# Designs tried in a protein design chat: miniprotein binders against q9lnl0. Part 21

Target 1, 290 residues: q9lnl0
Amino acid sequence: QLRHGFYEGTCPPAESIVGRVVFNHWDRNRTVTAALLRMQFHDCVVKGCDASLLIDPTTERPSEKSVGRNAGVRGFEIIDEAKKELELVCPKTVSCADIVTIATRDSIALAGGPKFKVRTGRRDGLRSNPSDVKLLGPTVSVATSIKAFKSIGFNVSTMVALIGGGHTVGVAHCSLFQDRIKDPKMDSKLRAKLKKSCRGPNDPSVFMDQNTPFRVDNEIYRQMIQQRAILRIDDNLIRDGSTRSIVSDFAYNNKLFKESFAEAMQKMGEIGVLTGDSGEIRTNCRAFNN
Short names: E, the ipSAE of ESMFold2; O, the ipSAE of OpenDDE; V2, 0.75 times the mean of E and O plus 0.25 times the DockQ between their complexes.

## First folded at step 24 (miniprotein)

Design u2 (at its last look DockQ between E and O 0.54; V2 from the best seeds 0.00; counts 0 for: pae E 2.7 > 1.5, pTM O .751 < .8)
Fold by OpenDDE base, look of step 24:
Structure u2 (fold): chain B 290 residues (1-290), chain A 87 residues (1-87)
Amino acid sequence: as target 1 above (290 residues)
Amino acid sequence: SPEEVRQKIDRLIRQLQEAMKTGDPFEILYLLWEVSDLAFELGDPEVMLLAYEIEEALFQFWSTGDPSKLEQIARLVEELIRKLQEE
């Protein structure tokens, strides 16, 4: 079972090693937080937090990475580096799944987000199939989103915390919000800015949080209220009666948001985990042991 | 309702067909994203996977600039449309 301090007896430096690796990368590139958040989410909501997303496709076998929705996932090198160091100190002990969980937690804190503890003891899965990948896009309705999150044990408040919290850092490609650019209800100044930015070739990216794109905070919800949400789903959150009040609460109470986000992240990291003797401890996070 | 979702998909199909005529991969990607979201709502993983494949091809096109990828995309989109119409 998952527990705090799972590695205290087997690999005492486990979390410290991961934390140091994450810090080193974050210090050089603040976008690491967004990358790891997306990585963990894309892993956890697809057949649980079992590091299935980390498996590289081979000529013989595709993986979850083969799916277009995962094309922009980054941060694999961070996980690899952490794994490499861990394998030197504690061979075949710390799972890749746990590394992702710890790394993401640490990255959030570095970005000014909430500090929270995570239970460890996850094991790595033995399956990574493209057919398992079912991810919501930026244009999904709130109702559909609620249903999807409910199916994995998340209530509406947690959903809002997770969606907004995940979007408080990082970028979105212009292709993901064409509807917003054409939306007369969108803030006119922002709309104009986005139109200019999106004129560039190769599907340019913009910050989802226009004000604090490198900080994990409640700013994204404030922007939602201001009709400055980039993605349709974010705009829908403030428009939909079932989520509007939650958005408002987060917008006006950063502490509440941070607490809610911390809880959401903890819950997300424990979706469908393997424990005990299930799965494996990979020595290479990009490949199954056998 | 599922019926409403289906109707929206039909509209998107028409838009997608028009986008294919223009050959704008940017618009195609956006429409595919919407379609895949609706497919998710309907619980249609096959449609979703096909959309994801098309998305990957689009990303490859943007990365490489290889026109042959557009042809691949066109074929895949046609297949997607076919699948959507069969339901």
Scores: ipSAE 0.180, ipTM 0.646, lowest interface PAE 2.1, mean pLDDT 92
Fold by ESMFold2, look of step 24:
Structure u2 (fold): chain B 290 residues (1-290), chain A 87 residues (1-87)
Amino acid sequence: as target 1 above (290 residues)
Amino acid sequence: SPEEVRQKIDRLIRQLQEAMKTGDPFEILYLLWEVSDLAFELGDPEVMLLAYEIEEALFQFWSTGDPSKLEQIARLVEELIRKLQEE
């Protein structure tokens, strides 16, 4: 029951309202794209794109936000602002899951990434359980990663597009890549630079894409080829025989990367969706209706 | 295979115990990532969530310098070792 233009009859300004809210935040803070990419990924791969991640924990009931792997997810206020405006114009009409999907699509385009259509009609989930959170860490093997992505319906090419595309923007804290700093095969000038950067207090961060940190483009794959990947998982993609050629293809063809990333994001946004009469339309994205 | 999983668990337990003696938080972090990835493969949410909790405490220690996080980390790593022994 997902379709393009789902809200054309019930809330004609829905996508434009979300787009304006996203633009206003992005214009003030270019890191919005990284935040929304992570939000959508963490929501969708945990029991489907149902906005379960948005539920705030209470003293009596933890939520997916209570899990440490989700502690760095941010940007919830952008979703809240869009929802507030949508509730004034079209009460109980636009789901939080659709807001996340539309917002992420728009933030990618703002950052120079592909422009692509998304289908809408998602409804919001009725559960947010910490035990459902299953996310792999930054040193996972390619083989384990392939199995994990296959379990949610993604082939190897889609996986490489999502991992690299998700890392072409954003930062990594120094604690996440100490193994890279010790790796003699890492580009020696970058490795030395990182050693200096990581001496600072409070677990400093660096851009994962050293050249175009605010653009969604193929530069991360070019960095991988040059031994300049920040995270171990990214370096693994160029070193492993099962993913090496895909990394190379994306590194040498930005158009191919952007098309592949757009398809990957479209597929990710449709994992396990609730439609029709399933789920609800939350009035407050941080809490279940009652 | 079940034999390979048991060997990996035993190795991780020994390495966690050694890392606790040295007190090197980066050694603990990298072992936690191996543990959480193993728990993901095994479908064990209790081990996985505990590894995530320790990971978060490490990041908070590094970002704030709060020494109470080190005590929390030590307690949680001991609990993690116990749960791994029960595998």
Scores: ipSAE 0.493, ipTM 0.816, lowest interface PAE 2.7, mean pLDDT 92
ESMFold2 (binder alone), look of step 24: mean pLDDT 83; pTM 0.792

Design u3 (at its last look DockQ between E and O 0.01; V2 from the best seeds 0.00; counts 0 for: pae E 16.8 > 1.5, pTM O .730 < .8, SAP 72.46 > 70, placed apart)
Fold by ESMFold2, look of step 24:
Structure u3 (fold): chain B 290 residues (1-290), chain A 87 residues (1-87)
Amino acid sequence: as target 1 above (290 residues)
Amino acid sequence: SPEEVRQKIDRLIRQLQEAMKTGDPLEIMYLLWMVSDLAFELGDPEVMLLAYEIEEALFQFWRTGDPSKLEQIARLVEELIRKLQEE
């Protein structure tokens, strides 16, 4: 079972070690929060928060990393560094799944988001198959997104908190929002800026939150109201009657957004977890023990 | 409510003062982000920009070890505390 302070007796410095590693990386590269948010989301919604995403493919065995929808997931070296330090202090004790959970929580706080407690006690999965990956793209309808989030236990409000909260930091490549550049309803100054930014080679990126791209806050929802959302799904949230009022509530109440985002992240971090005797404690997060 | 906001401000001031005594840079950073969030909620861009200025000075100290950044941080935190007291 998951509980607060799971490592108090077996690895007392576990959470502080992860926090220091995350801070050191965040200090050098503010995109760490976006990387870890995406990593945890992609891990948790694919057969649960069991760190299956972290498994590297081999020449004979593909993994979840082999799927194109996961090609942009970054930050695995942060998890590796935390695991390496934890193995020196508390061998075979702290799971990779818990490191991802703790690291993401700490990175959110560093980026100005809510500070919240997480329960720990996750164990690492024994399977990482490309065929398990079912991730929705940025042009998905609100109705389809609602169904997908409901299937993993999330209501509409939680979905809106996770989608916007996950997009308040980070970038999107130009290939992912070409429909927005063509949309005459998009804010005309931003459309013009994006057309210029996207002319560069190698599928350039832009920040999804044009005003506070390195802060976890409600600004993305204010951008949605102003017709400045970068991704189609984000624009759809303000346009669809089933989500419009929630977007407005978050846009005009940052405290409500942060509380909702914290609760949503806590729930996401507990999807399909392995505990007790299930799974393993990997010594190397990139590979199964064998 | 206004009472809850004032209590948050008073707590943040005490925490900033204590964090400056201990010198824990992670604690200072967390507090600065809480101040920035509060400044956004209150619609006070001057407090928010001051918190960002302290944040940048702290990053420069961590990257360079420049001792003049410590003096800058101390002066700016005192100014931040003064502004929070006036809210």
Scores: ipSAE 0.000, ipTM 0.139, lowest interface PAE 16.8, mean pLDDT 85
Fold by OpenDDE base, look of step 24:
Structure u3 (fold): chain B 290 residues (1-290), chain A 87 residues (1-87)
Amino acid sequence: as target 1 above (290 residues)
Amino acid sequence: SPEEVRQKIDRLIRQLQEAMKTGDPLEIMYLLWMVSDLAFELGDPEVMLLAYEIEEALFQFWRTGDPSKLEQIARLVEELIRKLQEE
C-alpha cells in the first residue's frame, strides 16, 4: 500500500536524492517543471502511474513512447540520473514510478507552486503498449473532458485545476491552436502576436501562460477570463457553464487554486498504481528487468 | 451525440483532404489533433492510433526535413480516411 515515508526503513535518502537531482536540473533549466508535469500526466492517465511511459522502444517492441502524442515529452534524463544515484545507495529499492512522482512534486514547488506530500510505494509496470495510449488533445469539448476525468475519479473542479495547472507552465506548438489564431473572440493583440510567432515552418512553440510561463500559479485562469487562452480546451473552460465558475474562482484566488492543484496532483499520482509485490522495481527506468 | 461527432469528423475529413493537396504540415497536424480528439469521444482507439502514427511521421519530417515522410503521411492519411468512412 502507498504510504507517507514508504522508504524510511529501506532507503532513507530516497526523496532527498530525487529532490537534489531535480533541483540541479531545474536550476539550469526552468522548463523542467513543465516537462515533468507532462511526463507524469502522460504516464498516469495511461494505465496508471506505473512508469510505462519511460520504457524505450526497441526494434522488437514498441512502447508508449513510440506514440506521437508522447512526442516532446522530456525529463527522462532527470529520472535516469535520480535512478542511477538511488541504485548506488539503495539498489533495487525505489521504483521509477515513485521517482517520477517525487520529482514532479519537487519541481512544482521550485516553480512557486504548492508544496504537498506524496505517498510512495509504487511499483513499476510490466507493460508499455502503444495501443493503450488514449490521450485527450487540446480541441476536446468540456463535456468530453469531464467524462474522461470522471472515469478516472476526478470531479470537475479537480479537472479544471489539473488542466489549467498543467498549462500554467510550458509551451504549446502552433499546430495545436490554429483554430484560436482564427478565432475572432480571442484577444486581438495576442492573436496578432501568435500569428507572427507561428509563421515558421517547423511548428514553433509559444508559452501557454504568456505572463508567468515558469511559475505554477493561477495566472492561466486570469488569461482565460481575458480571452487570452491559447489552447481551445482552456478557452472552453471559461466559456462552458459547467466550468466557468471554477475558472473564475481560481482566477481570483491563487490560494484556492494552489490547494486544488495540490490535491489534483496527489490524486493523479495515485491513479492505477501497483503496490506490494505487483510489477517490479526496475533497475533501468528505460527498460524492463526481463 | 455520436451522430454529431460523426458529422464533425466528416467535415474534418474533407478539410484534411484539402490540406493534403496543399501539403501544409501544420494544417494537417491540427486536423489530425481534432480527428483524434473526436475519435476519443467516439471511443475509437484504432482511429486514434492511426492518427498518432501520422503525427509521429510529421514530427519526423520536421526533425529531418525528409520529403519522403510527406509521402508516408499521405498514405497514412488515406488509410485514416478509409477507416473513418467504414464506421
Scores: ipSAE 0.445, ipTM 0.778, lowest interface PAE 1.1, mean pLDDT 92
ESMFold2 (binder alone), look of step 24: mean pLDDT 75; pTM 0.694

Design u4 (at its last look DockQ between E and O 0.54; V2 from the best seeds 0.00; counts 0 for: pae E 6.4 > 1.5)
Fold by OpenDDE base, look of step 24:
Structure u4 (fold): chain B 290 residues (1-290), chain A 87 residues (1-87)
Amino acid sequence: as target 1 above (290 residues)
Amino acid sequence: SPEEVRQKIDRLIRALQEAMKTGDPLEILYLLWEVSDLAFELGDPEVMLLAYEIEEALFQFRETGDPSKLEQIARLVEELIRKLQEE
């Protein structure tokens, strides 16, 4: 069972080691927060937070990482480094799933987001199958999104906190929002800027949060209200009657957003977790023990 | 509604066909997002996975410039269109 301080008796330095590794990477590259957020999300919403996303494909066996939607996921080296250090001091003790959870938490705090505790005791899964990957994209309807999040125990407010919160940092490739740059309702100045930025080759990327792209804050919701949302889903959140009021609340109350985001992150990190004797503790996060 | 879904599918098919003629990878990628999201809404994992596969091929092509990937993409898009027509 998950609990706070799970490793206090088995690996006391577990969280400090992860935190140090994360800080070192974040200090050099502030995009780490966005990377880890995406990593954890892509892992957790696909058959639970079991580190299945971290498995490298082989010639004999594909993995979740083989799926195109996961091609842009980054931060594996951070997890690897943390795992390497942990294995030296606490061999076969700390799961890769827990490392991802702890690392993401710490990265959020470094980016000015809420500080929150996470329960640990996750175990690593034994399955990484491309066919399991079912991810929402930027063009999905709000109704469908609500349904999907409810199916995993998230209410509408938590959904909005997670979607927006995840987009308050990081970038989106131009291919994701071709509809938006053609949308007459988008802020005209932003639309023009995006059109210019997206003229470059190789599918350029832009910040989803145009104002504070390296900070976890409520700025993304303010931009939604201003018709400055980059992704269709974000724009739809402010337009849809079922989510509009929540967007507004977050836009005008950063404290409320941060609290909601913290709760959302904690909940996300506990989706479909393995505990006890289930799964395994991988020694290499990129490969099953067998 | 079923009719609305069919209309959307038909639009996407036409758009994909046009994008393939122009060879614009950006447009193709965007359309794949729409297709995969639609597939998600419809609960069609096969279409989703195929879209994901095409995305991967596109990414690989951009990285390597390998012309063989273009052929693969074309084939896969045709397969995708076929599957969409069966919806």
Scores: ipSAE 0.665, ipTM 0.863, lowest interface PAE 0.7, mean pLDDT 95
Fold by ESMFold2, look of step 24:
Structure u4 (fold): chain B 290 residues (1-290), chain A 87 residues (1-87)
Amino acid sequence: as target 1 above (290 residues)
Amino acid sequence: SPEEVRQKIDRLIRALQEAMKTGDPLEILYLLWEVSDLAFELGDPEVMLLAYEIEEALFQFRETGDPSKLEQIARLVEELIRKLQEE
């Protein structure tokens, strides 16, 4: 079973090692929080939080990384660095799934988000198949999104916290929001700015939170209310009657947002976990054990 | 309802056929996102994975200019339309 402090007896420095590695990367690059948030979400919603996303494909074996929806996931080197240090101190002890969970929690706090506890004791999965990837795109309807989140145990409020909270930091490439640029209901000054920004080569990107792009806070919900959401799914949250009031509640109460986001992240980190003798403890997070 | 699903499929097929005539990568991309939503609702991993494969080929073409990706995209969209017709 998952518990707080799972490694206190078997690897006392486990959480501090992960925290230091994450801080060192974050100190050099504030976008680490966005990278780890996306990594954990893409791992957890695809057959549970078992680090299946981390497996590299081989010539003979494609993996979840072979699917284009995962092409933008980054930060794997942060997990590798933490794992390398943990294997020197506590061989075959700390799972890659727990490293992802701890790293994401710590990166949120570094970006000014909530501080919260996570339970540990996850083990690593034994499969990573492209056919398991069921990630919805940026133009998904609220109704379909609600069905998807309900299928993994989340209510509508948790969904709104995760979608907005996951987008309060990070970028979106211009190809992901061209429909927004054509939407006459979008704030006209932002729409003009985005047209200019998107003229560059190589599919440029913009911050999803135009005001506080490096902080985990409720500003993304204020942007939604002001018709300034970058992605269609974010704009849908303020336009749809089933989610509108929740967006408003978060926009006008940062404390409520942070508490809701922390709870949502705790719940997400426990989807479909392997514990006890299930799965394995990988020695290399990119590959199954021999 | 089954009727609403069939109407959505027919619209997507027509839109995909039209988008292939214009060759606009963004138009195709947005249609693939709608297809992935539909595939989720239908519980059809084959359609979902195929939509992802086309999306990846489209991204690789945008990043590299590799003309072999255009041929791959055309073949895969044709296959996607056939699978949607079988729904």
Scores: ipSAE 0.079, ipTM 0.599, lowest interface PAE 6.4, mean pLDDT 90
ESMFold2 (binder alone), look of step 24: mean pLDDT 82; pTM 0.789

## First folded at step 25 (miniprotein)

Design v1 (at its last look DockQ between E and O 0.88; V2 from the best seeds 0.00; counts 0 for: pae O 2.0 > 1.5)
Fold by OpenDDE base, look of step 25:
Structure v1 (fold): chain B 290 residues (1-290), chain A 87 residues (1-87)
Amino acid sequence: as target 1 above (290 residues)
Amino acid sequence: SPEEVRQKIDRLIRALQEAMKTGDPTEIMYLLWEVSDLAFELGDPEVQLLAYEIEEALFQFWRTGDPSKLEQIARLVEELIRKLQEE
């Protein structure tokens, strides 16, 4: 029973508070958009958008954060700050799951992406188990990816919008695209640049979108067409017949991409949500109430 | 098909064994991604979790250069191979 304006009667300033916190962090660090996008994705595709990813592991109980695939997720401090402020004005009212959803939406808009509405009324889950984490790697085939996204209700077009849209901002560690550096089909100039960048110690990072790494736009798809995709999955999207036309459409129509990405984000944010009396409203996003 | 799955598993096992001989962490990582994807398709959380643990160790190795992580990786990969052989 998600709805627009869920908190209008219980916490009118809810979305504005989240927005302010997000802006303050984004203004200081524009990588926030990439961080929150990844956070929401890693939460939503694992047992739904229930903020299970936010739970810190303890000595007694591991959490989803204990899984290596989640090790690089960032932005928890943003959620914590928003939650802290919300608890002061509206105690035990706004869920952590909703904070993540609102925060990510706002961050996308700040990065020049589409502005879209989100329905709220999510509740926080009561489970965070490493064994629930099922995420695909950066070298996954398009066919496998399609199957995975279909299992959570995404069609091919939405999948392409989400994957590319998520990669239009942020960085990837060199270890994630060594296959691309060795790929003779990759743009030779970019390959040379990446080889140089990745010579450094400690597994350096590079922008996935080489041209507009802080803007949510269709530039990543143009780079795919140009054989300048960093991650194998992105390159696979332009090479695979089932997704090539979609990539092309997004590359040449930023409006179409933004609309599609907005729809994808809205849909993603509603995967397997808890509503009503299910779950809980955490007072601390990093820990269950009990 | 079950037969196709078994063939994929066998290929991955052989590849992992070879990668362990060479000691190339990069090759191991990419093989782990294939294993993870297969595990995802099969709905095998244990194999997937183990692969993720190995990935984390690999990332730590790349970030720190600590050779002790390689030993940890070797042990975990052996365990993964055992699990795959049981599939």
Scores: ipSAE 0.162, ipTM 0.620, lowest interface PAE 2.0, mean pLDDT 93
Fold by ESMFold2, look of step 25:
Structure v1 (fold): chain B 290 residues (1-290), chain A 87 residues (1-87)
Amino acid sequence: as target 1 above (290 residues)
Amino acid sequence: SPEEVRQKIDRLIRALQEAMKTGDPTEIMYLLWEVSDLAFELGDPEVQLLAYEIEEALFQFWRTGDPSKLEQIARLVEELIRKLQEE
């Protein structure tokens, strides 16, 4: 069963080791928070938080990494470094799924987001199949998104916290928001700026949160209110009657957003987990044992 | 309802066929997102994975300019249309 401090008796330094590794990477590269947020989300919503996403494909066997929607996921080297240190101190003890969970929590705090506890005791999955990958796109309707989040146990408020909170840091490539550039209702000054930025070669990118791109805070919701959302799904949240008031609440109350985001991340980190005797404790996060 | 789903599929097929004639990769990408979201709702992993494969080929084309990606995209879109027609 998941509990707080699962490793207190078997690997007392587990969380501090992960924290130090994450800090060292974040100090050199502030985009680590965006990378780990995406990694955990893509792992957890695809058959549970079991680190199946971390498995490298082989010539003979594709993995979830083989699917195009996962091509942009990065930061695996951070998980590897933490695992390497943990295996020296506590062999075969700390799961890769727990490392992802702890690392993501710590990266959020480093970026100025909420500090929150996570339960641990996850075990690592024994399969990573391309056919398991199911992810909605950037133009999904609010109605479809609500149904998808409900199917994994999340209400509308939690959904808005995760969608916007997942976009407070990170970038979007120009190919993802061409409809926004053509939308006359988008803030005219930002629209013009984006048209210029997107003329560059090789599918340039912009920060999704134009004002505080390296901080986890509620500014993305203020951008939505001001018609400055980069992605269609984010703009849909302020335009749709079922989500509009929640966006407004988060935009005008950073504390409420941070509390809601912390709760949402805690819940997401517990989707479909393997515990007890299920799964395994991988020695190498990129490969199944054996 | 099954009738509403069928109508949406028929519209997407026609739109994909027209987009292939114009060759506008942005138009194709947006249609792929509609297709993949529909496949998500229907629980159809074959259509989803094919849409994701085309999406990635489009990203690679935009990021590298590799013209061989356009041929790959065309073949895969024709396969996607066939799968949608079989619905």
Scores: ipSAE 0.749, ipTM 0.899, lowest interface PAE 1.2, mean pLDDT 93
ESMFold2 (binder alone), look of step 25: mean pLDDT 83; pTM 0.802

Design v2 (at its last look DockQ between E and O 0.89; V2 from the best seeds 0.62)
Fold by ESMFold2, look of step 25:
Structure v2 (fold): chain B 290 residues (1-290), chain A 87 residues (1-87)
Amino acid sequence: as target 1 above (290 residues)
Amino acid sequence: SPEEVRQKIDRLIRALQEAMKTGDPTEIMYLLWEVTDLAFELGDPEVMLLAYEIEEALFQFWRTGDPSKLEQIARLVEELIRKLQEE
């Protein structure tokens, strides 16, 4: 069973150790929050928050990392460093799934986002199959996105909080938004700027939040209203009648956004978790114990 | 309905075949995203994985400029079309 303070008796410094490791990385590189948000989302929506994404492929066994949609996920070294320290203090006690959850929560707070508690007690999965990876692309319709989020237990408001909140930090490569540059309804000054930025070689990147790219705040929703969303899915949220009012509510009420995002992240971190005697506690987050 | 799904698949097949003739990698990428959205709705992991493989090959082409990726992409798109025809 998940509970607050699961490690109080078995590894009292668990959350502080993870927090210190995350802070040290974030202090040197503010893109850590975007990396950990993407990592947790890609792990949790694919058969639950069991750290299956962390498993490295071998010659004989592909993993979720073998799938191209996961090729851009980064930050695994942060989880490794936290796990290494935890194994010195509390051998075989703190799961990799809990490290991802705690690390992501802490990185959000460091980036100015909400501060919230998470329950712990997750165990690590025993399976990482490429065929389990089911992630929608940047041009998905709102209707299809609603169905996808509903299938993992999220209502429309939670979906809008996760999509926009997940995009308030981080970058998108130019190949992901070529349709936006051609869209006459997009803010014309931003389109011109993006066309220039995207001339560079090797599929350059831009920030998804053009105003506060390193802060977790509601600015992405303000940009959606201003016709400045980078990705088609983000623009779809302001255009579609089923999501438009939620976008507006978040854009005009940062406190509401932060509370909604915190709740959404808490719910996401509890999808399909393994607890009790299920799964394992990996000693190396990149490999099954066996 | 199954008829509406088949019609969407047939349109995607024709669009992919046309995109292969023009050789426009951007057009192929956007069609792949439509394919992955459809495969998600159908619960078809085989089609989805193949589309992801082509997507990654396209990213590698854009990232490196390696023209050998274009041959790989062409083979994989032809395989994707065959899989869609079997839907």
Scores: ipSAE 0.705, ipTM 0.881, lowest interface PAE 1.4, mean pLDDT 93
Fold by OpenDDE base, look of step 25:
Structure v2 (fold): chain B 290 residues (1-290), chain A 87 residues (1-87)
Amino acid sequence: as target 1 above (290 residues)
Amino acid sequence: SPEEVRQKIDRLIRALQEAMKTGDPTEIMYLLWEVTDLAFELGDPEVMLLAYEIEEALFQFWRTGDPSKLEQIARLVEELIRKLQEE
């Protein structure tokens, strides 16, 4: 029973507080948008948007965060700060799951992406188990990807919007696209540049969107068409007949992309949510109440 | 189909065995991604978690250059192969 304005009667400043915290962090570090996008995705596609990803592991109990695939997730301090402020003015009211949803939305807008509304009323889950983490790699086939996204209620167009939209900001470690560096079909100039960038030690990172890495826009799809996709999955989207036309549409119509991305984000944020009396409202987003 | 799955598993096992001979961590990583994709399709969390552990070790190796991580990776890959053989 999610709804717009869920906190209007219980915590009127809820969304404004989150927005302020997000802005302060984004203003200092524009990579926040990429961080929060990944955080929300990794949370939502694993047993729903219930903030299970935020739970810190303990010596007694591992958590989803213990899994290597989640090791690079960032932005927890943003959620913590928002939660801290919220608990001061509205104790035990706003869920961590809602904070993640609101924060990610706001961060997208700050990065020039679409502005969209989100329904709130999520509750925090009571389970964070490493065995629940099931994530696909960057070299996954389009067919497998389609199947995976379909299982969580996403159609092909929404999938393309989400994958590309998520990659229009942020970085990828060189280890994630060595296949692309060796791919003769990749743009030769970009390939040469990446080879140079990846010569450094400690597995360097590069922007996935080479042109507008801090802006949420359709530029990533243009790069796909130009054979300048970094990750194999992104290159596969333009090469596969089932997704090629969608990539093309987004590449040539930023408005269409932004609308589609907004819809995708709204849908993602509502996967497997807990509402009503289910779950809990955490006082600390990193730990269960009990 | 079950037969197709078995064929994929067998291919991956052979590829992993070969990768272990060469010791190329990059090749191992990409094979692990195929393994996790397969595990995802099959709904096998044990295989997936083991692959994730190996991936983490690989990342540690790339970040630190510690050769001891390669030994750890080798042991874990062998375990993964055993698990895949049991599928």
Scores: ipSAE 0.362, ipTM 0.750, lowest interface PAE 1.5, mean pLDDT 94
ESMFold2 (binder alone), look of step 25: mean pLDDT 84; pTM 0.815

